# Designs tried in a protein design chat: VH-VL binders against Cytochrome c oxidase assembly factor 8 (COA8). Part 21

Target 1, 167 residues: Cytochrome c oxidase assembly factor 8 (COA8), of Homo sapiens (Human) (q96il0)
Amino acid sequence: APERGAERRDTAPSGVSRFCPPRKSCHDWIGPPDKYSNLRPVHFYIPENESPLEQKLRKLRQETQEWNQQFWANQNLTFSKEKEEFIHSRLKTKGLGLRTESGQKATLNAEEMADFYKEFLSKNFQKHMYYNRDWYKRNFAITFFMGKVALERIWNKLKQKQKKRSN

## First folded at step 1 (VH-VL)

Design e38 (from e33 with heavy chain D99L I101H Y104E P106Y; framework fv_ebrasodebart)
Fold by ESMFold2-Fast, scan of step 1:
Structure e38 (fold): chain C 167 residues (1-167), chain A 120 residues (1-120), chain B 108 residues (1-108)
Amino acid sequence: as target 1 above (167 residues)
Amino acid sequence: QIQLVQSGAEVKKPGASVKVSCKASGYTFSEYGISWVRQAPGQGLEWMGWISGYSGETNYAQKLQGRVTMTTDTSTSTAYMELRSLRSDDTAVYYCARLYHGSEYYFDYWGQGTLVTVSS
Amino acid sequence: QAVLTQPPSVSVSPGQTASITCSGDDLGDYYAYWYQQKPGQSPVLVMYQDTKRPSGIPERFSASNSGNTATLTISGTQAMDEADYYCQTWDSSLDYVVFGGGTKLTVL
């Protein structure tokens, strides 16, 4: 499958995936999770004889990865900001300070935080629905082009075999 | 808040070596690479190579292969670039720049530059 | 081996649109990136991945990449935009960085 190489991991001596792909890479590799999105990036190998169809598939996968990284980075930042604002607002309503006696950030109990999660999910329902819709559309397009690339490669191999068997 | 701070200007004799430092702050050093780019007076940007903040793996420009060495000290979030057998045409401002590690490589933050002058 | 070609200079009057081109075979396969460098200063990333603008870069900056030619466009050009502009690409097969020769933008 076209994506098989993209799922391969190169490891450092410590057993952790490399931050950057090796300079002599002839295959895709998976990096460490992005700090903001928590998603692992895939770095794609570009062959010398890449067909226009293979290029289109690769660029589509790269664009989809970037779109996905951007969405989750922004979502995580929004979540963190709104969570902090919610905690701050609730603590003020209770007449409590923003920090404990130990200097740590004051927090709400699990029951109160459940209110925040419910509100956040409800508020972002349509946004997440559109994300899921677009995610499925992008994956469908990628799968479709993966199929086309696979067929192109099979056809080319058959043509080469036929040429070699000319007599 | 993300900053790359380089060491000060250097004046060297032909045949000497120079080692420039680049101290990073405001991000997790090991999640990004550091690239080195130089610029001769009145000339354009010339890529020299990059080094991983995580593994210390390097990739050098072919023209400089054998004369340049890049290293890192993760404990101090500092990258180093040493250029040996200096010639007059190595006179340039040397920049370190943070290498984005995503699906594409580009330089989102740059150091202030270090002028290296090679003269007799 | 890879080469990116830029015009050495472009001149525009204040308020006009400036267009800076960058041509090379790699641009058909790889993203283009753009840097602004003012005299005595470090380069600043102004556009990345062909069309995207970093936070803090004015909306008047835009870019495109079609075929083998990337273009940086500055609308309503201001005196402060006067600088050298460099395009850059990354050949991921070789882990190889390529810079264009640079374009001096003059605002008169």
Scores: ipSAE 0.000, ipTM 0.460, lowest interface PAE 18.3, mean pLDDT 79

Design e39 (from e33 with heavy chain R98T D99R I101G G102Y Y104L Y105T; framework fv_ebrasodebart)
Fold by ESMFold2-Fast, scan of step 1:
Structure e39 (fold): chain C 167 residues (1-167), chain A 120 residues (1-120), chain B 108 residues (1-108)
Amino acid sequence: as target 1 above (167 residues)
Amino acid sequence: QIQLVQSGAEVKKPGASVKVSCKASGYTFSEYGISWVRQAPGQGLEWMGWISGYSGETNYAQKLQGRVTMTTDTSTSTAYMELRSLRSDDTAVYYCATRYGYSLTPFDYWGQGTLVTVSS
Amino acid sequence: QAVLTQPPSVSVSPGQTASITCSGDDLGDYYAYWYQQKPGQSPVLVMYQDTKRPSGIPERFSASNSGNTATLTISGTQAMDEADYYCQTWDSSLDYVVFGGGTKLTVL
């Protein structure tokens, strides 16, 4: 079994986490949560004898991870920005300052924030639907290729056993 | 009005996974999110994550990222929390609790809790 | 990440006023919430948005949040109020929930 050394993968150009898996590992490794997406990146192990089919599966999984990370990083930033704008707009409409008399950040009650959540969900409904559609499509593709890799491995194992029996 | 009913107690071996369910009633499921909070024996409350009843969008606690998955089935008004690669220190009572919208409202209603014991 | 500090225990006699504090930097920027938990039971929301009381919670429960310290006050404390009390707020990223360590209220 080939050893895989610790490799550093940075954000550019792939957008994946700056995480190093332990050396001599034959497994995928999970890194710390990304600051923006709040999702843990996975560093995929690359074996020396990776088949073309295994390579396709790994690349698909890596690309799907990058897509997922980018989606959630953008979504979280958009949420934070629009939430702050909503709060400021509502406070201004009420004739209130951004800070309380004690100097604390002014905020809205749960009923008022409910208006923001409903607006945000409605505004982003189509985006979230497209995300879910693409997520299912990607998972179908990954499952399909996982099946093909499994069949290839079974076939190779059977070929090896046949050779041992024939000898 | 609002009620959350969780699945029964589970006993698991280290390395296994557990999936706890939380069935909601008495409100519009898509208007509220479901949070998961756990409590180890004799310890305090620890937030695990949140899922939208509307979009299925999730937000997980940093410590559990990569091991936890939260899902919903809107047709049955049921939320699920799956925790993988169980360790002995995952032994806890797991609660679901309803929350309006994203992450800025209180935990209004809580399920009865599900004891998950991880032992060899 | 952010920590909410509560006293581990508070003891009062029946009829006395109990005061439970919760301290943390995020309380200056975000709402405080309070939960009551009795042995073997689920937490119950007793106060929300710093000062508001849910329907069904007795009026003897009140709360405040000033500076970086939130306080839950139970006036005329009754035996039935004996429980663990947890404060809760948000961390600075608005992505995580933070609970205090809990305070055991003993009524003797």
Scores: ipSAE 0.000, ipTM 0.434, lowest interface PAE 19.0, mean pLDDT 78

Design e4 (framework fv_ebrasodebart)
Fold by ESMFold2-Fast, scan of step 1:
Structure e4 (fold): chain C 167 residues (1-167), chain A 120 residues (1-120), chain B 108 residues (1-108)
Amino acid sequence: as target 1 above (167 residues)
Amino acid sequence: QIQLVQSGAEVKKPGASVKVSCKASGYTFTSYGISWVRQAPGQGLEWMGWISAYSGNTNYAQKLQGRVTMTTDTSTSTAYMELRSLRSDDTAVYYCARVEDYGLYYFDYWGQGTLVTVSS
Amino acid sequence: QAVLTQPPSVSVSPGQTASITCSGDKLGDKYAYWYQQKPGQSPVLVMYQDSKRPSGIPERFSASNSGNTATLTISGTQAMDEADYYCQAWDSSTDYVVFGGGTKLTVL
């Protein structure tokens, strides 16, 4: 973590890092990876004459990004917590302390950790399947609206060219 | 000698904020976390949250999320706990305690406590 | 949210054995910790990881944790042991530290 004790107090409730794109950008801006989700957020440019259809597309993309960020932030947090619980439980079962003689945190060997990874993947299989299904549905909707926006922009350009020629 | 020294008692009005400090000494500050625990007069211990002095990661009790902020200053080996929108039932002795980094295990050393009184 | 239940008070005569219980769902699957608090003072860790004593805690203090119940046992109880005792565990489902309600030990 770049700043000790600062990142969590500076993040949104969804776990997204604080981030400031360049002022008055004319394009979408991609930020650094979020601490919790490890995904790069996109800040969307809003045109001065945004159409209702363009607004719908932007809102859908923003909502999809927030959903995606929240999913992975929660997943990574769950992984870290369950990993700690697994290590804690296994050390207790073995009658071992939580810290070594040097005061460092006690760890499990790779074969013992393999059991945790197997259980975690198995436990979260259904959740990841639903995530993939929803991800495809959202991308289909975004692609559909992108097509509509593209057609609207082509139509507007054709109308402007026709108006120029009739002028 | 391991020691945690807290700031002095405070009297606040409802709606105000309070920020309590906890200065650590006698150990490597960034190797451990700091937890905050409060105790209302005549009542039991209530956990408020935890912060890693290494990463700055925090975890707050559900009831206090949105009202509490925990921070550290590694240059002074000091932890801070700020509680906002104070109510009369926030009147308590507030303790800081040393805890394992990344684990919510146990509190081996405690500060002397800071009495925060919230009254109109 | 998980709850740790302790009796509100326990009374013993000097030299007798005091037993303070702490009950919670599957508590024996977790580590239990115990703190002693005297009036006007900060809590002091007296037992950690179910049954281990910090340096400076007398050998007359012992503890166990099995099933749903953790127990702090003080043999040959002395007047100086009079205090409030709190059990503590970590709840992985909420990632929350949970304290018992506390037990006032009176040495008559």
Scores: ipSAE 0.000, ipTM 0.468, lowest interface PAE 16.9, mean pLDDT 81

Design e40 (framework fv_ebrasodebart)
Fold by ESMFold2-Fast, scan of step 1:
Structure e40 (fold): chain C 167 residues (1-167), chain A 123 residues (1-123), chain B 108 residues (1-108)
Amino acid sequence: as target 1 above (167 residues)
Amino acid sequence: QIQLVQSGAEVKKPGASVKVSCKASGYTFSEYGISWVRQAPGQGLEWMGWISGYSGETNYAQKLQGRVTMTTDTSTSTAYMELRSLRSDDTAVYYCARGFPYYSGSYKEFDYWGQGTLVTVSS
Amino acid sequence: QAVLTQPPSVSVSPGQTASITCSGDDLGDYYAYWYQQKPGQSPVLVMYQDTKRPSGIPERFSASNSGNTATLTISGTQAMDEADYYCQTWDSSLDYVVFGGGTKLTVL
């Protein structure tokens, strides 16, 4: 039934969640796959005493996620549109309709579709190469800041231990 | 329904700063970035940079690095562009536009533009 | 650095086909975009991702992008098409957007 899977809107919990965040908010959590990119977004937990360096790392990770989401949403849309255009063009050339006698969508055989995939990959080779380059650049920056955050946390623990020893 | 509305024209002296606003409506602000593009009188379009509507992260044109700052106010769906140490050759119409310039494979780049803000820098 | 080169002006008579070129190294390997700007107005996106036309743009607008040259073609050019046209791509080596210098289309 529709009721079994339907998401219900609650108004009462909204006041409570605004004042007292749930326990799950203490950790990063992964959302459902985006319809267009097929990637799962990450919702980052923000600690109360987040350092400027930790904030910079989090923002860099969020921005990289947005960049990835947008890239794959656009690529998937482009692929789907060009695939449909290719199929329609091929069927038109053969004098075939877009639907079979039974009303099903007309399809091309695997050999014909291989031509499209080869063409698509060739045309998009440079764009994907630049994506990979930029992906490495972003990952290098993230790794660098992760290292800085780790060193900051180690130093803070070391300072805390020295403070306890002096007492 | 989708609209970008910019602040009014400004006249500044060399060395001053200017801050232009761009109020977005008709779409979810956090789902898109805002780019800033300027055009000097009788000249072409020059990209200045972009800002994410979600993270507030920025990417500035190298020529303007150190002089430009882009910010957002998500509560009002407004983007801001501040240009400092103004020179006479900064006289231009400044546009905001919706899109993600970092990757031109976006479904549509710069599909909606603000009306433009004339900034005149004169001695 | 990427540089997109456009002719500064193109003139056609009403009803003729206008062709505006945009040249850059290996431009055909990247998506090209086209914008129309009339005097005192903001730019308007007229073509995106090499060959695609936004809703509301007349069918007489078409475009191609191969090798080193992207081309905007306006068939049956009308007086209302008189404007400045800008091509645009992205420059991956400098991580920013690049515009062509613009072409003034005159319809007389």
Scores: ipSAE 0.000, ipTM 0.461, lowest interface PAE 15.3, mean pLDDT 79

Design e41 (framework fv_ebrasodebart)
Fold by OpenDDE, second read of step 6:
Structure e41 (fold): chain C 167 residues (1-167), chain A 121 residues (1-121), chain B 108 residues (1-108)
Amino acid sequence: as target 1 above (167 residues)
Amino acid sequence: QIQLVQSGAEVKKPGASVKVSCKASGYTFSEYGISWVRQAPGQGLEWMGWISGYSGETNYAQKLQGRVTMTTDTSTSTAYMELRSLRSDDTAVYYCAKAYLTYGEYYFDSWGQGTLVTVSS
Amino acid sequence: QAVLTQPPSVSVSPGQTASITCSGDDLGDYYAYWYQQKPGQSPVLVMYQDTKRPSGIPERFSASNSGNTATLTISGTQAMDEADYYCQTWDSSLDYVVFGGGTKLTVL
């Protein structure tokens, strides 16, 4: 009995962008768009004297980026799959082949595709609502920690100025 | 209004064949499919197959392969289901339904009134 | 072969909320559809694509799909809602329709 190959659910590989910024970089680097999410990954700079608060901010930014990458990679995969299934199903119903007489991939007209987009958005509406909510929460937290880091840096600069005046 | 009107009840002997008709109206027949679903007395719904109203392409339930044939006449907007080599367990109400196909999935927004087919010795 | 599992029966008092579940592995990936069938009548589509209500179906009918479970909810259940309810999905492996075993809703 031929082993029915378990169709490996092509889980979008957590493709950590193989882009490595130059080691001497003193700033965040933006990589090329990821193949699955189409989001540009950010390689966050790590200061030599990173404070615990700066580290916490960096980790939160990294986690939020990974969350975004995973969400959009999965969403784009689902979209592509469902789009293909929609096209195939409509062509099948019409008794049309998957290729035109010219050998091109058969496609649907703009009106038929509008129905697909409407249905896709409707199906994924709740998922997008939860994503948006979580996106705002994450960005609010990031902004809050950015403010704290800014205050810490100001305070450290003031202490250094006082120490230089006392010597 | 969308209507599917089926042929009348049939009584058949084991080994015989039955052909049920389903006349569709109120929509463009060629833009949709027709599915056949049967229901044995006191049992659930069993999907039998699908046919395209445009191309006549068919997909049958594996259990019925070789015994079932679905056809369409686009000129009369009529679908036909033939079941051969009838057995007592083929006794059921047979429904035609307008089939919508989206994302590879089928669903049925309109149903015929059903046709009782009784297989008895 | 995809299998959809429904409770064989659900009972509810008039005005109460009825919930009918349908469980199956394919319900996570594909839409659920719901049909109402009254005795001696043809099935009627009451919900499509998990949550969408056809025209002419009362607003008291709603549905959800979470994970591998679809749920049909009837709020303010009426005596006229007494029927058999079937969930339906698509089996991608066999490219055919799968029905649940059906649930008899009794309004007490």
Scores: ipSAE 0.023, ipTM 0.603, lowest interface PAE 5.2, mean pLDDT 87
Fold by ESMFold2-Fast, scan of step 1:
Structure e41 (fold): chain C 167 residues (1-167), chain A 121 residues (1-121), chain B 108 residues (1-108)
Amino acid sequence: as target 1 above (167 residues)
Amino acid sequence: QIQLVQSGAEVKKPGASVKVSCKASGYTFSEYGISWVRQAPGQGLEWMGWISGYSGETNYAQKLQGRVTMTTDTSTSTAYMELRSLRSDDTAVYYCAKAYLTYGEYYFDSWGQGTLVTVSS
Amino acid sequence: QAVLTQPPSVSVSPGQTASITCSGDDLGDYYAYWYQQKPGQSPVLVMYQDTKRPSGIPERFSASNSGNTATLTISGTQAMDEADYYCQTWDSSLDYVVFGGGTKLTVL
């Protein structure tokens, strides 16, 4: 049986778009915005002589990127679902149909939607605070390892110069 | 508690088709994919493919391309795997697994109990 | 293209350390995962993201992944650890999940 098309890159809200740079790329590759998170994924270049420290930094950056993409994909899905439920509930309360005469989805005005936004933000305040905490923790770790990688590269250059001078 | 419950064992003749079901519970079905992995008697694990719980997008192993179809029914949180034109070497235990798939990661944190499919010649 | 090679069997005495290797070209550039499968049972995830243990997996399980080799280490091996162990990786460039051939761990 025909499959749904290998060219499709949409994934579950908990996943990110699947697409790949050329295997032999010598640079980090920035992809198109993910449909659900609206964030551009970065595919990191892997050097042939990557040190264990450089590998840790790269994997940490990849893990942080995917955590961030996952959070926003899920948040956007939750927002859309709850928004539709809110609109449905309010229209039903008013005795109005769910669709206009033209067949389009019926909507609420800006003042009515303000109630939803206020409730959504309030309900998700703790979730967003934990997101911010984890975001800072992850960026601190990334900065720390970036510093260690930079120091390693400096020491390697100094070692190479010293060996050339002694030989 | 996350559970994946598969349909019962099947015995098929060569050339027949088999359709195995996998009912998920304990998590939001649309947030994760389902992968199918088979294991011939006394052999290792072989990945067959993946299906999105959200979009229904599929990706199949090259060896099985054209013979396998994966589908989902989100209303019942059930995934299905149909394998056609069965051969004796398709005799295996077929597992469904909850797949964590992101850019750079792909692994299975929960597995169904397995479904034995026997193809006799 | 990635092929994962595991030894077919490893034997240890109770209380000793077992090491199960998984080799593949540039495997350390990808996350490695490990599954335990006991006879007649489904695989169980025992290690993910190279070094992390899922909830419920004993502390005696540890792992590493560097260069071309990932290693699962079981310290203080117990009879209950007797099982088949499979390594797994994912290469997004290939859009394909790769399993190792499996290692039978015997504890006698």
Scores: ipSAE 0.000, ipTM 0.480, lowest interface PAE 16.6, mean pLDDT 79

Design e42 (from e33 with heavy chain D99T I101Y G102S S103F Y104G Y105A P106H F107Y; framework fv_ebrasodebart)
Fold by ESMFold2-Fast, scan of step 1:
Structure e42 (fold): chain C 167 residues (1-167), chain A 120 residues (1-120), chain B 108 residues (1-108)
Amino acid sequence: as target 1 above (167 residues)
Amino acid sequence: QIQLVQSGAEVKKPGASVKVSCKASGYTFSEYGISWVRQAPGQGLEWMGWISGYSGETNYAQKLQGRVTMTTDTSTSTAYMELRSLRSDDTAVYYCARTYYSFGAHYDYWGQGTLVTVSS
Amino acid sequence: QAVLTQPPSVSVSPGQTASITCSGDDLGDYYAYWYQQKPGQSPVLVMYQDTKRPSGIPERFSASNSGNTATLTISGTQAMDEADYYCQTWDSSLDYVVFGGGTKLTVL
């Protein structure tokens, strides 16, 4: 029997949710928020006559998006897991069940949750500092290459005009 | 200096499990992930999976899903890879390699490799 | 799953330029990386992000990635460069790392 093309339907938390932009898009398309990272992915349009500089810029933007998506997917997963563990531990300490009489999840008040947020932020402070450092570096590089691409486009237009293009 | 040091060679029977360790030093363990890559005798490189040094989040090669488990111990800066239900075709040198948050971001440092032989 | 195609072997004389190609659809969208592996040793990153050279790698190593074909170039090839070379990229799902089949570089 003929083999069907492998279509990956990744439901794993470690996977980046995929989206499908409108077919034959002629510009970048911004999708819905990713299930795990809660960030909106960008599908980059690839021109048929993409220059090496344009390709480098696009690859840098794609790599930065993937890095950003993975970082926040991991952060959000860790936050949710540790939050649930903290709530469970505190409710157990107080002698309370995980569910109310109405069947709803038992919750802690804002004052009690402040302890968790303070601990989580403190624990992740260095990680977020390094994330911000790398985010800055990546955005600087992207801005730099955007400038190079803009200059290349100006140069190419001048070259085409010099050759007296008919159309 | 940045270094990844792996556990020693192992000989296992078919159906057994093996657990290989990879101790990292010279960098902030939680800022990088560890990928596992194996190489059967005379063959090329095969990616097995990735684990976050921060969250412990994993992503495994589809071929190995259900047989492999990757874990980390941040207190000792050590990554582990356990492969279960070993077969003769699991005989390979197993490498750990450092990566950033992106699965393909430059594996810039590699462990020395661990030979796992599955004896018939 | 995407596949990266490399020639199984390339042969050059000392001092000549060696060229190793790597072809696959994902190379048009993602960076190429190159690793050198000598017998009994771990792979060593020799080129990353299409064109960049890690510190400690000789300047005679260079690389490019155009369309769906990445190329590793070794100028003035030396006997010590004899090794297996692997290219690497990401597949379109970004959930799997893809290695090429490897190229054995023979110097004389």
Scores: ipSAE 0.007, ipTM 0.505, lowest interface PAE 11.9, mean pLDDT 79

Design e43 (framework fv_ebrasodebart)
Fold by ESMFold2-Fast, scan of step 1:
Structure e43 (fold): chain C 167 residues (1-167), chain A 121 residues (1-121), chain B 108 residues (1-108)
Amino acid sequence: as target 1 above (167 residues)
Amino acid sequence: QIQLVQSGAEVKKPGASVKVSCKASGYTFTNYGISWVRQAPGQGLEWMGWISAYTGYTNYAQKLQGRVTMTTDTSTSTAYMELRSLRSDDTAVYYCARDEYYLGEDYFDYWGQGTLVTVSS
Amino acid sequence: QAVLTQPPSVSVSPGQTASITCSGDSLGDRYAYWYQQKPGQSPVLVMYQDDKRPSGIPERFSASNSGNTATLTISGTQAMDEADYYCQAWDYSSAGVVFGGGTKLTVL
């Protein structure tokens, strides 16, 4: 019925945008930057005989990607909304129109925007601190499991070579 | 044996909310997503959304955004779908299905038996 | 929104080959999946990733995806194959799945 539905940018997304690569990929695929998070999604290749350890690593990487995309989609939305509200508020205070004679959006100079950036950073300090902590924890865990998977693959190759040579 | 067992039929008035459950068994619950698909009487299949049983992250069909919420309880291997502000055109059989999200494209290898939700007068 | 087009109905005689098509631009870049639904029952996955058959699905079921058209083929069609068949693909613009409108297969 409505002429145009609300854009996801105007509201918090219910989840991260889901990317799907071209079909028949036999390796990891990197997609274009997501509209909301501005991060490139990765589709992870799944081997037919994936071990439980390999599955755990892949799921950890996928979970970390989903978490990271959701965080930045929400952060970028919040930033854009608050920035636009700040600009409109300041232009109204100055008695200026919201658009130029050419129809372009009126903007504030760098000095005026500095106040917004300081306020936004201060307001979001704790959120970004916890994000960075979790980001490092996740990357440490991923690196650790990558090492475990590498060792498992080396061991399996050694076992297969021995079995093949004896047979 | 892999099974998805859904809660029983519901009859609701317009404006009410309904919450359907889907209990999974026979596999590691967190290894797959759960999608919800509905089917109005005599109509085709309509995808409603997906949830990761591992992360809890969701992706909902645009038509249902703001009215649907999907959750999981890993301790009971149960997925839930709540639909709010019910209308007569929400009358449908609601299915949960195991979603092979982790294989890159969504597809549904096992389905629940369906839950009839009737929205009337 | 992406659209997957299926014929509303297909009729075939017992023992003959049934062919159900599914067309849409997304199929040129995405896998096709097929579901069988009998009256009063849940859908059942019969083909996945264009041409793969799940365990338990008879060998007489096969499928292909060429260009923008996916085809489900049932050889030696039996009365038990009477059902509604739905194709499915993933759609980037909706960030989710899309189903075809369904095809009623009648064996007579």
Scores: ipSAE 0.000, ipTM 0.521, lowest interface PAE 13.1, mean pLDDT 81

